# Ledger of designs, part 82: VH-VL binders against Large ribosomal subunit protein uL10m (mRpL10)

Target 1, 224 residues: Large ribosomal subunit protein uL10m (mRpL10), of Drosophila melanogaster (Fruit fly) (q9vpl3)
Amino acid sequence: RGKINIQRPKAPHYERARVVAVTQPKYPELPKAKSCFKTRAERTQQQQENPYNEIIAREVRNWLDHSRLVAFFHLSSITADDIFRVRVQLHKQNLHLKSYGSKIIEQAVKNTRYEAIVPLFHSNHCIVFSPDPEKTAALLRIVRRVPQMVLLGGIVEETMLSRNQLVAYAQMPGLHAVQAQLVQTLSQAPGHLIQQLQAHQNSFVQVLDVHAKNQMNEETPKST
Below, E stands for the ipSAE of ESMFold2; O stands for the ipSAE of OpenDDE; V2 stands for 0.75 times the mean of E and O plus 0.25 times the DockQ between their complexes.

## First folded at step 5 (VH-VL)

Design w56 (from v1 with heavy chain L105F; framework fv_imvotamab_arm2)
Fold by ESMFold2-Fast, scan of step 5:
Structure w56 (fold): chain C 224 residues (1-224), chain A 118 residues (1-118), chain B 112 residues (1-112)
Amino acid sequence: as target 1 above (224 residues)
Amino acid sequence: EVQLVQSGAEVKKPGESLKISCKGSGYSFTNYWIGWVRQMPGKGLEWMGIIDPSDSYTRYSPSFQGQVTISADKSITTAYLQWSSLKASDTAMYYCARLGYDSSFDYWGQGTLVTVSS
Amino acid sequence: DIVMTQTPLSSPVTLGQPASISCRSSQSLVHSDGDTYLSWLQQRPGQPPRLLIYDISNRFSGVPDRFSGSGAGTDFTLKISRVEAEDVGVYYCMQATEYPWTFGGGTKVEIK
């Protein structure tokens, strides 16, 4: 707590960082200190007694079963104002942004046709759901202006699509396009789709690297 | 048909806690956001905040941030507005309303009158 | 914050005559997506608010055709072509373009 009354202006980056840190969501500690159990047997019993994960996993399965459009994104750090703005824009289009832990996603898709998506969720992520596949174009227009959200792939009409396939689908007209895409995808070997999704994940790593370098270049003063 | 039914009127003393409810029916509760709006006696409408019941995502107006808590229990299709410590200035009619896909509050509860006096 | 100013404060009108309510915003309500998140609500005495118009000019389900909305940018109008007895109440404009969402101060419509 040094001297505050100085004539020099305050460092805006420090002030902004402090304000952001104060406004960040904080959760109370779930276990009380005196009720914390550290034995392996007690931890195993607590895990078996906790139905919370199964309830949320059933919710994710419900979203997957009732959504004709599901899109997967990597999500970088984003301000409370920006995520609210994006969620309002998505809501207006009947698009529902959700974030779930990777363990919950794995439980939800285990022993289903969607199990191949699990590797996409080993980093920060979010999912957008909609009952209306015609909203794919609207979704891509909205997220194009949100650099913190990077498309990884999706599911349209029960068919898993790579990033490029989903972008192509967004440009296609109507029901005939959906039927054509479904037929094409169903004729592929099972391993091809997993390879395509993993390739897009690798491409995403390259995009993150380029984006990080571009941000560093923007913050670095140009010499002349 | 779509309905939002709110809990009954409350009469409280300053410093007391309170939790009022808004029960949705006739639609998929987790597919629409629920907002809370205050109307002080003889005054206009003020937006307090909003919740997405499916994941409990909340956003508050700056005037109400830290003053109230908005929550929801999707298993009983109910949203809540809560005060830890009421003030006389909290005396008002409180409405819950559903946010439609047109980004307008399309269906409204009947209101809960909260009176805080010593 | 965006300030929403409604005029007039009160509008006494004869049954069957038109009524017009103005709503002006301190900043443009055009969202970066090109839409304008402007709605109009009606509140009858002792009743909760009721949605009339969304996105400037679209009537909500069940709203009579005598209600119409118009405007752009910062200047918006709600018109009632033929005021009926059940139209008595307070009318509010609302914006959801920018956080925090704000309402106009209200216009009271009464029969002369």
Scores: ipSAE 0.793, ipTM 0.922, lowest interface PAE 0.7, mean pLDDT 82

Design w59 (from v1 with light chain S32D; framework fv_imvotamab_arm2; at its last look DockQ between E and O 0.58; V2 from the best seeds 0.00; counts 0 for: pae E 2.7 > 2)
Fold by ESMFold2-Fast, scan of step 5:
Structure w59 (fold): chain C 224 residues (1-224), chain A 118 residues (1-118), chain B 112 residues (1-112)
Amino acid sequence: as target 1 above (224 residues)
Amino acid sequence: EVQLVQSGAEVKKPGESLKISCKGSGYSFTNYWIGWVRQMPGKGLEWMGIIDPSDSYTRYSPSFQGQVTISADKSITTAYLQWSSLKASDTAMYYCARLGYDSSLDYWGQGTLVTVSS
Amino acid sequence: DIVMTQTPLSSPVTLGQPASISCRSSQSLVHDDGDTYLSWLQQRPGQPPRLLIYDISNRFSGVPDRFSGSGAGTDFTLKISRVEAEDVGVYYCMQATEYPWTFGGGTKVEIK
């Protein structure tokens, strides 16, 4: 926990200072209280109005606009060695793993067709970008060996896809895959897209619930 | 054409700070990582670390962790290697190199010679 | 850390004759993806390193076909079929399979 500073209530060194402090009139803390609230408000305003957040949000929008493949993941605890290994392996395939704060993601996708993804980023997350949608199969093969990364969904050729649709896309040949996804997307109402994102959110909750139950079941029973 | 151009030679005293640069051109700077490699006089190559300029993600070799700082400014397509306090043992040639999609250091800067002596 | 051992330390060779450089790793360089992140670099006197070969045997752009790489697992070879004057320099193998990335100690190719 860090260094502990133990204060002793009865310090012989400061006996006279204690007597003087007790006899001096005390002024109300009202000015300091107002100053404290003003300081908190100022810090909150600095955080909300941080121009660096807008610069990073523009960067995220640029990645979204120029990437033909975007995949969203839940990211569990992972070591520095393991994340480096994964990032190098992804880089070899022209796949770029990025992690951004949820507030920055929200700011980036606000007033865009992708605003519905915001709820996916209320827990630990990461995003993989690529200019090449043909790399979807490579991406899924890589993350299959990384249990800390759980696929939530993605965007291919500006079309939002569920986890299952993205997996299906990965198994199709190039031109045929683009045409198949276009037909599939055109057949869907906007409400289906929202349902798909909510389904991923629900699937994630189910995965966590199953994992928790499995860990409880793996605990060796102790009889007393 | 892909090029990495490094800053000029430096002569420093122990305890001084130093920041050297590596400017990329002829490619999309944020799509490729930049690694730093040290070569001590008459010795071989040592990997120091690497940076992803798009998000400033860095990874250092254990022997260089805490001894140097790697950074990048994507607005001017430049990567940096920095020391807060130089030692005589830092005397070496320093190279920057781009990490290609073949997972190899494919294009190299011309090198920056750093001499630290009292 | 993976230790990369190169042999020989120096290889004096007559112009037009072949040269062979070996690189051995302390453990397998096969990545979980099935690829081997082994490259070869050439450093001519007074010049920066230059990539010759990546993924064991693939020649980088502009590299003459007299250079070839081979090997698997822990044992790798760089061959120069007919050494030319411009091939004088130090050759390094490098692995990027495991962190931290490491280089071989280098092999100096020089003319007799």
Scores: ipSAE 0.825, ipTM 0.935, lowest interface PAE 0.7, mean pLDDT 82
Fold by OpenDDE, look of step 6:
Structure w59 (fold): chain C 224 residues (1-224), chain A 118 residues (1-118), chain B 112 residues (1-112)
Amino acid sequence: as target 1 above (224 residues)
Amino acid sequence: EVQLVQSGAEVKKPGESLKISCKGSGYSFTNYWIGWVRQMPGKGLEWMGIIDPSDSYTRYSPSFQGQVTISADKSITTAYLQWSSLKASDTAMYYCARLGYDSSLDYWGQGTLVTVSS
Amino acid sequence: DIVMTQTPLSSPVTLGQPASISCRSSQSLVHDDGDTYLSWLQQRPGQPPRLLIYDISNRFSGVPDRFSGSGAGTDFTLKISRVEAEDVGVYYCMQATEYPWTFGGGTKVEIK
């Protein structure tokens, strides 16, 4: 009686094989959970239709609308501790670091003046918001110490700025300082004009005085 | 005037859940973080954790990680501290405090006394 | 964790006399940004803590001039130039340089 090789059962006789094939319970293919085969597009659409995403998108819009300084950063691998440190530092300056999904950002800025920022959010990113544009320099100072945060660009006073432009902006003297300089310059202008006018008058008087002195010397009779 | 008003004293039994609140007023609630501090009877102050109400970002002290949950509802300018299952050792005064821009706790709630007894 | 050690534990003081409280940290409290995040808190009996000093030496709003803070690195001092009856309570130092933030053990100021 040949040892029934349980590991490699002999193929059943072709008739038996046919019967077995036909009698195999056709388990209804479990409806492939539509969820597993949702096309990227369907997943994206479902994510867009998530009421929660809409709420977050509104929040993002609110931040954008109420912020005078917005900076966009690429975020590389960063630890939770490092994030906390950065957030605390930013908090000290009334700067708010936020991270949103790209889809949420897209939804938030769709049909808005901010739509141009969408390409910046293809990778891991974070956004810093501030109500004070004067905090740009402080922001950059803080971020310089965080190599994991790479400045991509930003919005200052409703103007979109490149990375370089933001850096330049941060280096500019405050508006008040510039205004003060302007006022100083303008205040000096009349003074200079007056000085120039007076200089000409003084020069004229000097010439006249010299002329008068010369005439007096000529009229002094040589008392022989 | 900046004020933090906490919920009233609580008396609970071990195993019960509890959520206490801290309501901020007189300032922009989302611009400042809220910390929680525990003070056991006759003991010093212990840092528990902090939350940014603007996005509910939370960081716990390691000693309190997993022991409590800090949350916030910015719509009502309220921060929360909650336990899923209280222990007798949780008996303490709990304070909420605002984190100032200088990383100091500049304003404090009046405290919530939590008593857990069998 | 940074350990904050306060001395003395108790400071009995005569009214009108000065008081001094020391706080030592187990490591430097100078942050990478160059700032030192040390603060002093006062807790009067039956009251919540109150901020007195922030950033080592800055008095918080409404804090009397008799309170002063000093120090650097790991050693910090709170001074009360003339102790008043209202100054009775427990004083705490706090560091916020490294997480988790930590408090000193407290110093009880009492009137003799």
Scores: ipSAE 0.844, ipTM 0.937, lowest interface PAE 0.6, mean pLDDT 89
Fold by ESMFold2, look of step 6:
Structure w59 (fold): chain C 224 residues (1-224), chain A 118 residues (1-118), chain B 112 residues (1-112)
Amino acid sequence: as target 1 above (224 residues)
Amino acid sequence: EVQLVQSGAEVKKPGESLKISCKGSGYSFTNYWIGWVRQMPGKGLEWMGIIDPSDSYTRYSPSFQGQVTISADKSITTAYLQWSSLKASDTAMYYCARLGYDSSLDYWGQGTLVTVSS
Amino acid sequence: DIVMTQTPLSSPVTLGQPASISCRSSQSLVHDDGDTYLSWLQQRPGQPPRLLIYDISNRFSGVPDRFSGSGAGTDFTLKISRVEAEDVGVYYCMQATEYPWTFGGGTKVEIK
């Protein structure tokens, strides 16, 4: 009778202690392992506290404002040698490869005509800037050999273009071809008018006003 | 008129630090990279590294990685080459040069002679 | 590293006569983009280097037409058709096709 207050053998406690130890180490270790690896939200918040974000954002705005060609790429892992080679190759064509954090891009284009580009920067990326939109064909030729850079789209002459639109743009005649069309149009005007524009550019407005109103004055000022 | 004007000659002791400068003018400083080249006495030219002053992207020759620091201050259109601790073997002429769009070093500074002796 | 080998080491030349400088690379300098990033530099006595030729054969601005470059692949030549007194100095080839960028050892051109 009394079987109340009978102490159990140590063997069951030993077995339960080993089982509990196996299960308990897994549970306590999970918080430590998770706390050692920052979440995406924590990483983003720490990046937002970086002290030079506005300075870099201003640099991005300056590049966007002064570049007539901007191209956006997804960037896969790439060796330092390969990215250096690409940067040199692009630089030869007046194409400037840069990479910025998504928070900095968001800050740079806030409430501007380019705000729509922010979603492109959710993944690893890089941007190519150039003052020369005629270099779009050269850009695409160079990056064709760089599988780590995947074209997402771009901006040409302040117009946002999809990937396919940018590729189509690259097949158009360059800026020199457009300028040549303008020169050809002007050259079809009367020859003396062209010479008049070249010789007296400081009075160009007055010459245009005379011809636009069809007022005819003789071209022979008295030289005495 | 593109010019690169370097700081004057330096005479130093081993272990001292040094920062020499290269000021660019007559062109858009941030559109061209600046390279640094060493010429040891009586020897040829050695590429040390380059910098893109627009974002401070820097690439060093393996021979100079960790031995020098290349930097730029685009607000005053100046590139720099600096040592934290000079050695006698650093005695040489140092040139800065602009990397043109042809991937060639097209304009060169006049050089800065650095002499390191005990 | 690409080794750039220049010959001759020294080229004494009579005024008005041609000079020819060879540069050989240890591997092809043809870049993936089809260009060859080979340039020639001149260093007059007591002066910094200056660019003469880029992309094998293109004269840089202000370089007299007596300087010409030629070659392909691994073998390149700088020629001075008629050497003048101001051409005295050391000439270097340089490649920027592969990291790290490298120079030839130099060729001294001097007047006899």
Scores: ipSAE 0.507, ipTM 0.797, lowest interface PAE 2.7, mean pLDDT 78
ESMFold2 (binder alone), look of step 6: mean pLDDT 94; pTM 0.959

Design w60 (from v1 with light chain S32E; framework fv_imvotamab_arm2; at its last look DockQ between E and O 0.02; V2 from the best seeds 0.00; counts 0 for: pae E 6.3 > 2, placed apart)
Fold by ESMFold2-Fast, scan of step 5:
Structure w60 (fold): chain C 224 residues (1-224), chain A 118 residues (1-118), chain B 112 residues (1-112)
Amino acid sequence: as target 1 above (224 residues)
Amino acid sequence: EVQLVQSGAEVKKPGESLKISCKGSGYSFTNYWIGWVRQMPGKGLEWMGIIDPSDSYTRYSPSFQGQVTISADKSITTAYLQWSSLKASDTAMYYCARLGYDSSLDYWGQGTLVTVSS
Amino acid sequence: DIVMTQTPLSSPVTLGQPASISCRSSQSLVHEDGDTYLSWLQQRPGQPPRLLIYDISNRFSGVPDRFSGSGAGTDFTLKISRVEAEDVGVYYCMQATEYPWTFGGGTKVEIK
């Protein structure tokens, strides 16, 4: 049952809210809810949230399975205008920028060949998908002008590639056979790629942590 | 054949809520954005906003921000435009249109006429 | 907001003769990617709009070759080489280079 918000009454509810307020002289004391037990309503809400997350996770897996190009980015604070501009530019090239919570990504890739990418999503990240791997060059050209997006790596033709390997792939002359062979050659050490991507993320996080600590230590009592 | 089929004409009173639909078929619904365009009687076209059905990312024209809500249900390949409280000035033809990879509105629905009068 | 100005407001043309519609933007429509997100739409009486031209001059699928687009920067033109009875309607230019996306006011093509 909802409460009547008298601070923002809508036209048809103004008189009703006033009448209700006048006729409610008593506020009954409600027993404190049991914190160690969930009500049926609370359990139903959690169950509804779980099915929704599963549907989104399935969609993320569908994007991964049907995209021949997947690129992972760290995403810094970006304005609504800037993200719209970037998404429109990417859309024009059949590149699809998606941002999902880490929980949804983990659920989507758990028990799949892509599970190794989960550590990349512990901070703010976004993913760009495309059915066309030849769009890698266009993608890199677009994000070059978006300092808030930092390339971490990607997947091309189901092969995990580091940032440098993805850049090298983008420079290929478009010979499909050569590209396929290069992708296979570049993926000689799968563990090395994940280690490099994690090291880059850890290094970035450490820089931010040091900066935050230094900023806190340098704070003056005087406010702006 | 790419098709966008919109819901039928609506006659409403000021203050009522309304939700109109746009069903896509003949293409991969989640791969293309859906825009909404208003045309007031005897007037030109106005871009209202756009949605990416795959993640429900939306962007509204400043004139329509807070006046309407755009949403989509990819399980039934349908986009929606809704009002919590209609005004007489909302009387118009409303079109949905697909955003092609040329950044143009390439395929259009037949339109939904919304009439708001007391 | 980018303002899109179309001229003329109305264009009465003789059947089989050419028609020309101008669209001017209040600022350049050249995007940072080098493309110009300018399209032309046709709306026949009682019908929804139909895409004719995208990226200034590219004809959309199924659009007759009598329609052509040209221009650059802030000045764009839609030409119909030989107007047919079915071409009667209102024509709009649209820009998607800058948010918010905007349409021209429309040009009504009529038969004399």
Scores: ipSAE 0.808, ipTM 0.930, lowest interface PAE 0.7, mean pLDDT 82
Fold by OpenDDE, look of step 6:
Structure w60 (fold): chain C 224 residues (1-224), chain A 118 residues (1-118), chain B 112 residues (1-112)
Amino acid sequence: as target 1 above (224 residues)
Amino acid sequence: EVQLVQSGAEVKKPGESLKISCKGSGYSFTNYWIGWVRQMPGKGLEWMGIIDPSDSYTRYSPSFQGQVTISADKSITTAYLQWSSLKASDTAMYYCARLGYDSSLDYWGQGTLVTVSS
Amino acid sequence: DIVMTQTPLSSPVTLGQPASISCRSSQSLVHEDGDTYLSWLQQRPGQPPRLLIYDISNRFSGVPDRFSGSGAGTDFTLKISRVEAEDVGVYYCMQATEYPWTFGGGTKVEIK
């Protein structure tokens, strides 16, 4: 009686194989959860139709509209602890770090003046919002300590700025300081003019005095 | 004037759920974080966690992670602390406090006493 | 976690006399940004905590001049120059340099 090789069962006779093939319960293919095979397009469309996304998009718009400083960052691998630390530091400066999905950003800025920022959000990103543009320097100082955050650009006073432009902006003296300097310069201008006018008058008087002295010396008869 | 007003005292049984509230007023609610502090009877202050109401970002103390849920509704300028299942050991005074820009807790709620007794 | 140790546990003080409370941290409270996030809180009987001092030595708004904070690194002190009846309560130090933030055990100030 040949040892039934359990590891390599002899293929059943072709007739038996046919019967087995036909009698195998056709388990209805579990409907491939439509969710796993939804095309990227279908997933995107479903995400767009999510009322929740609309709400978030509105929130993003609100942040953009009410912020005088907006900075965009690429976010590399960062720990939760590091994020917390950064957020706390930003909070100290009334800066608000937010992270949104790219689709939400797209929806938020669609048909707005901010539409140009969409290409910045192809990777992991975060946004920092501030009502105070003077906090740009503080923001950059904080972020410099966070190598995982890479500045991409921003919006200051409704103007889009490149990374370099933001850095330059942060280095500028505050508006008030510049204004004060301007006022000081303007206030000095009249003083300089008066000084110049007075200098000419004084020079003229000096020349006249010398002339008068010379005339007096000529009129003194040499009393021989 | 900056004020944090908390919900009233609660008496609950073990296993019950509870959500207490902290309403902020007199300031921009979304600009400041809200922390929660526990004080057990006759004991000191314990940090529980903090929330940024602007986006509901939350960070718990390890001791309270998974034990409570901190949330906020910015539309009504309210922060929440909730339990899914209370324990007798949860009996305490709970305070909400605002995090100032100096990372201090500058304004505090009046506290909510939670009593859990079988 | 940073452990905050306060001494003494109880401080009986005569009215008009000075009081001093110490707070020691298990590690330096100097943050990487150079700041030290130490604050002092007062809790009067039956009341919520109140901020007294932030950033080691800065008095919070409305806090009397008799309260002062000092220290550096791991050692911090709260001083009351002249204790008044209204100063009765428990005082806490708090660190916010490292998460989780932690409180001291508290010091009870009482009138003799």
Scores: ipSAE 0.834, ipTM 0.934, lowest interface PAE 0.7, mean pLDDT 88
Fold by ESMFold2, look of step 6:
Structure w60 (fold): chain C 224 residues (1-224), chain A 118 residues (1-118), chain B 112 residues (1-112)
Amino acid sequence: as target 1 above (224 residues)
Amino acid sequence: EVQLVQSGAEVKKPGESLKISCKGSGYSFTNYWIGWVRQMPGKGLEWMGIIDPSDSYTRYSPSFQGQVTISADKSITTAYLQWSSLKASDTAMYYCARLGYDSSLDYWGQGTLVTVSS
Amino acid sequence: DIVMTQTPLSSPVTLGQPASISCRSSQSLVHEDGDTYLSWLQQRPGQPPRLLIYDISNRFSGVPDRFSGSGAGTDFTLKISRVEAEDVGVYYCMQATEYPWTFGGGTKVEIK
């Protein structure tokens, strides 16, 4: 992983400046002997307890706010080579595989409608972000060949979907497919246009009806 | 249509103050960070700093910290770069650019030429 | 600070022939989140920079497919498959993995 150059915030908002000043990691360094043997968990713990977490949390918030597709996975044991190959496959489809500490996710989604996702990140996990919700089918196809990645659910067009809802969404024709049918209809002679618009209208209504039903199902909270 | 429109060229003398602007349009201004980049005559690009306009959180390159002030007024969708006392070495082209969620500088302003000479 | 080293400094190329620009970082550009924040910019004479490639290999909207990016770790390459007259200018790599963000020194592409 690349190094993060930790800078003390010099000109943050007044309230944030006061909090940062109290919590700045100015003084103690870890003993060199201990730092030579640090695990990933110990390194992540130190990072989660210092101001650099705010920088990463802002980056996560930006990804969440601008990704029209977000998918959450439990990640079991996987080799570095295997996860890298999966990342390359996903990247070719404009799908971005990422992982963050749970405290960073908590900070990123604080006071947002996405706070409910925080418990998903207490175990080993990964997240896939994409600006292209049409890539949901490609995502699911790729990860079906990766048993170490277990789909937990996702967010599509700012709507939280369960695993089953996300799978159902991936089976729907995209809006681009409906748009392509409309362009074809407009290119035909006027006498046939009425019949073809009626047929495409029925198909379009059916696609929207399935999509609306999936969104309504999402709004039913899990009862315990 | 995403656009960043910068204020016009400036000719100043050493010791004068200056505030140049970058107005964003065609997108949700507070949802994207704005970065400032310097290009000295005949030279490459230098990152100066960045601002999150939603709450004015700012990060500066160490080379520019204390040299300039980056600010934003989200009510008029405008970011600013300001000097309290210009030096001749501040003569350069200054660009603002929008930061996409993928950490790329995706849209750039046209640039503001600042010339500082006696 | 991560130093970004570009080669060559100047790349004169015959119209219609390929060009290849190298960028090497002093440290790995893999962010803690798993992505690599390496982008390529083009600056035509007298114009502001423009984004070509982000995240190593993703073309920005409106960028012709003759531009491609590749690389991993610390070594990255921008390729132009068939250079056209409009491709004259200076090309910069940029990293946004670690503050402060840094640019390469630039590579001038010229028609010979």
Scores: ipSAE 0.121, ipTM 0.586, lowest interface PAE 6.3, mean pLDDT 78
ESMFold2 (binder alone), look of step 6: mean pLDDT 94; pTM 0.959

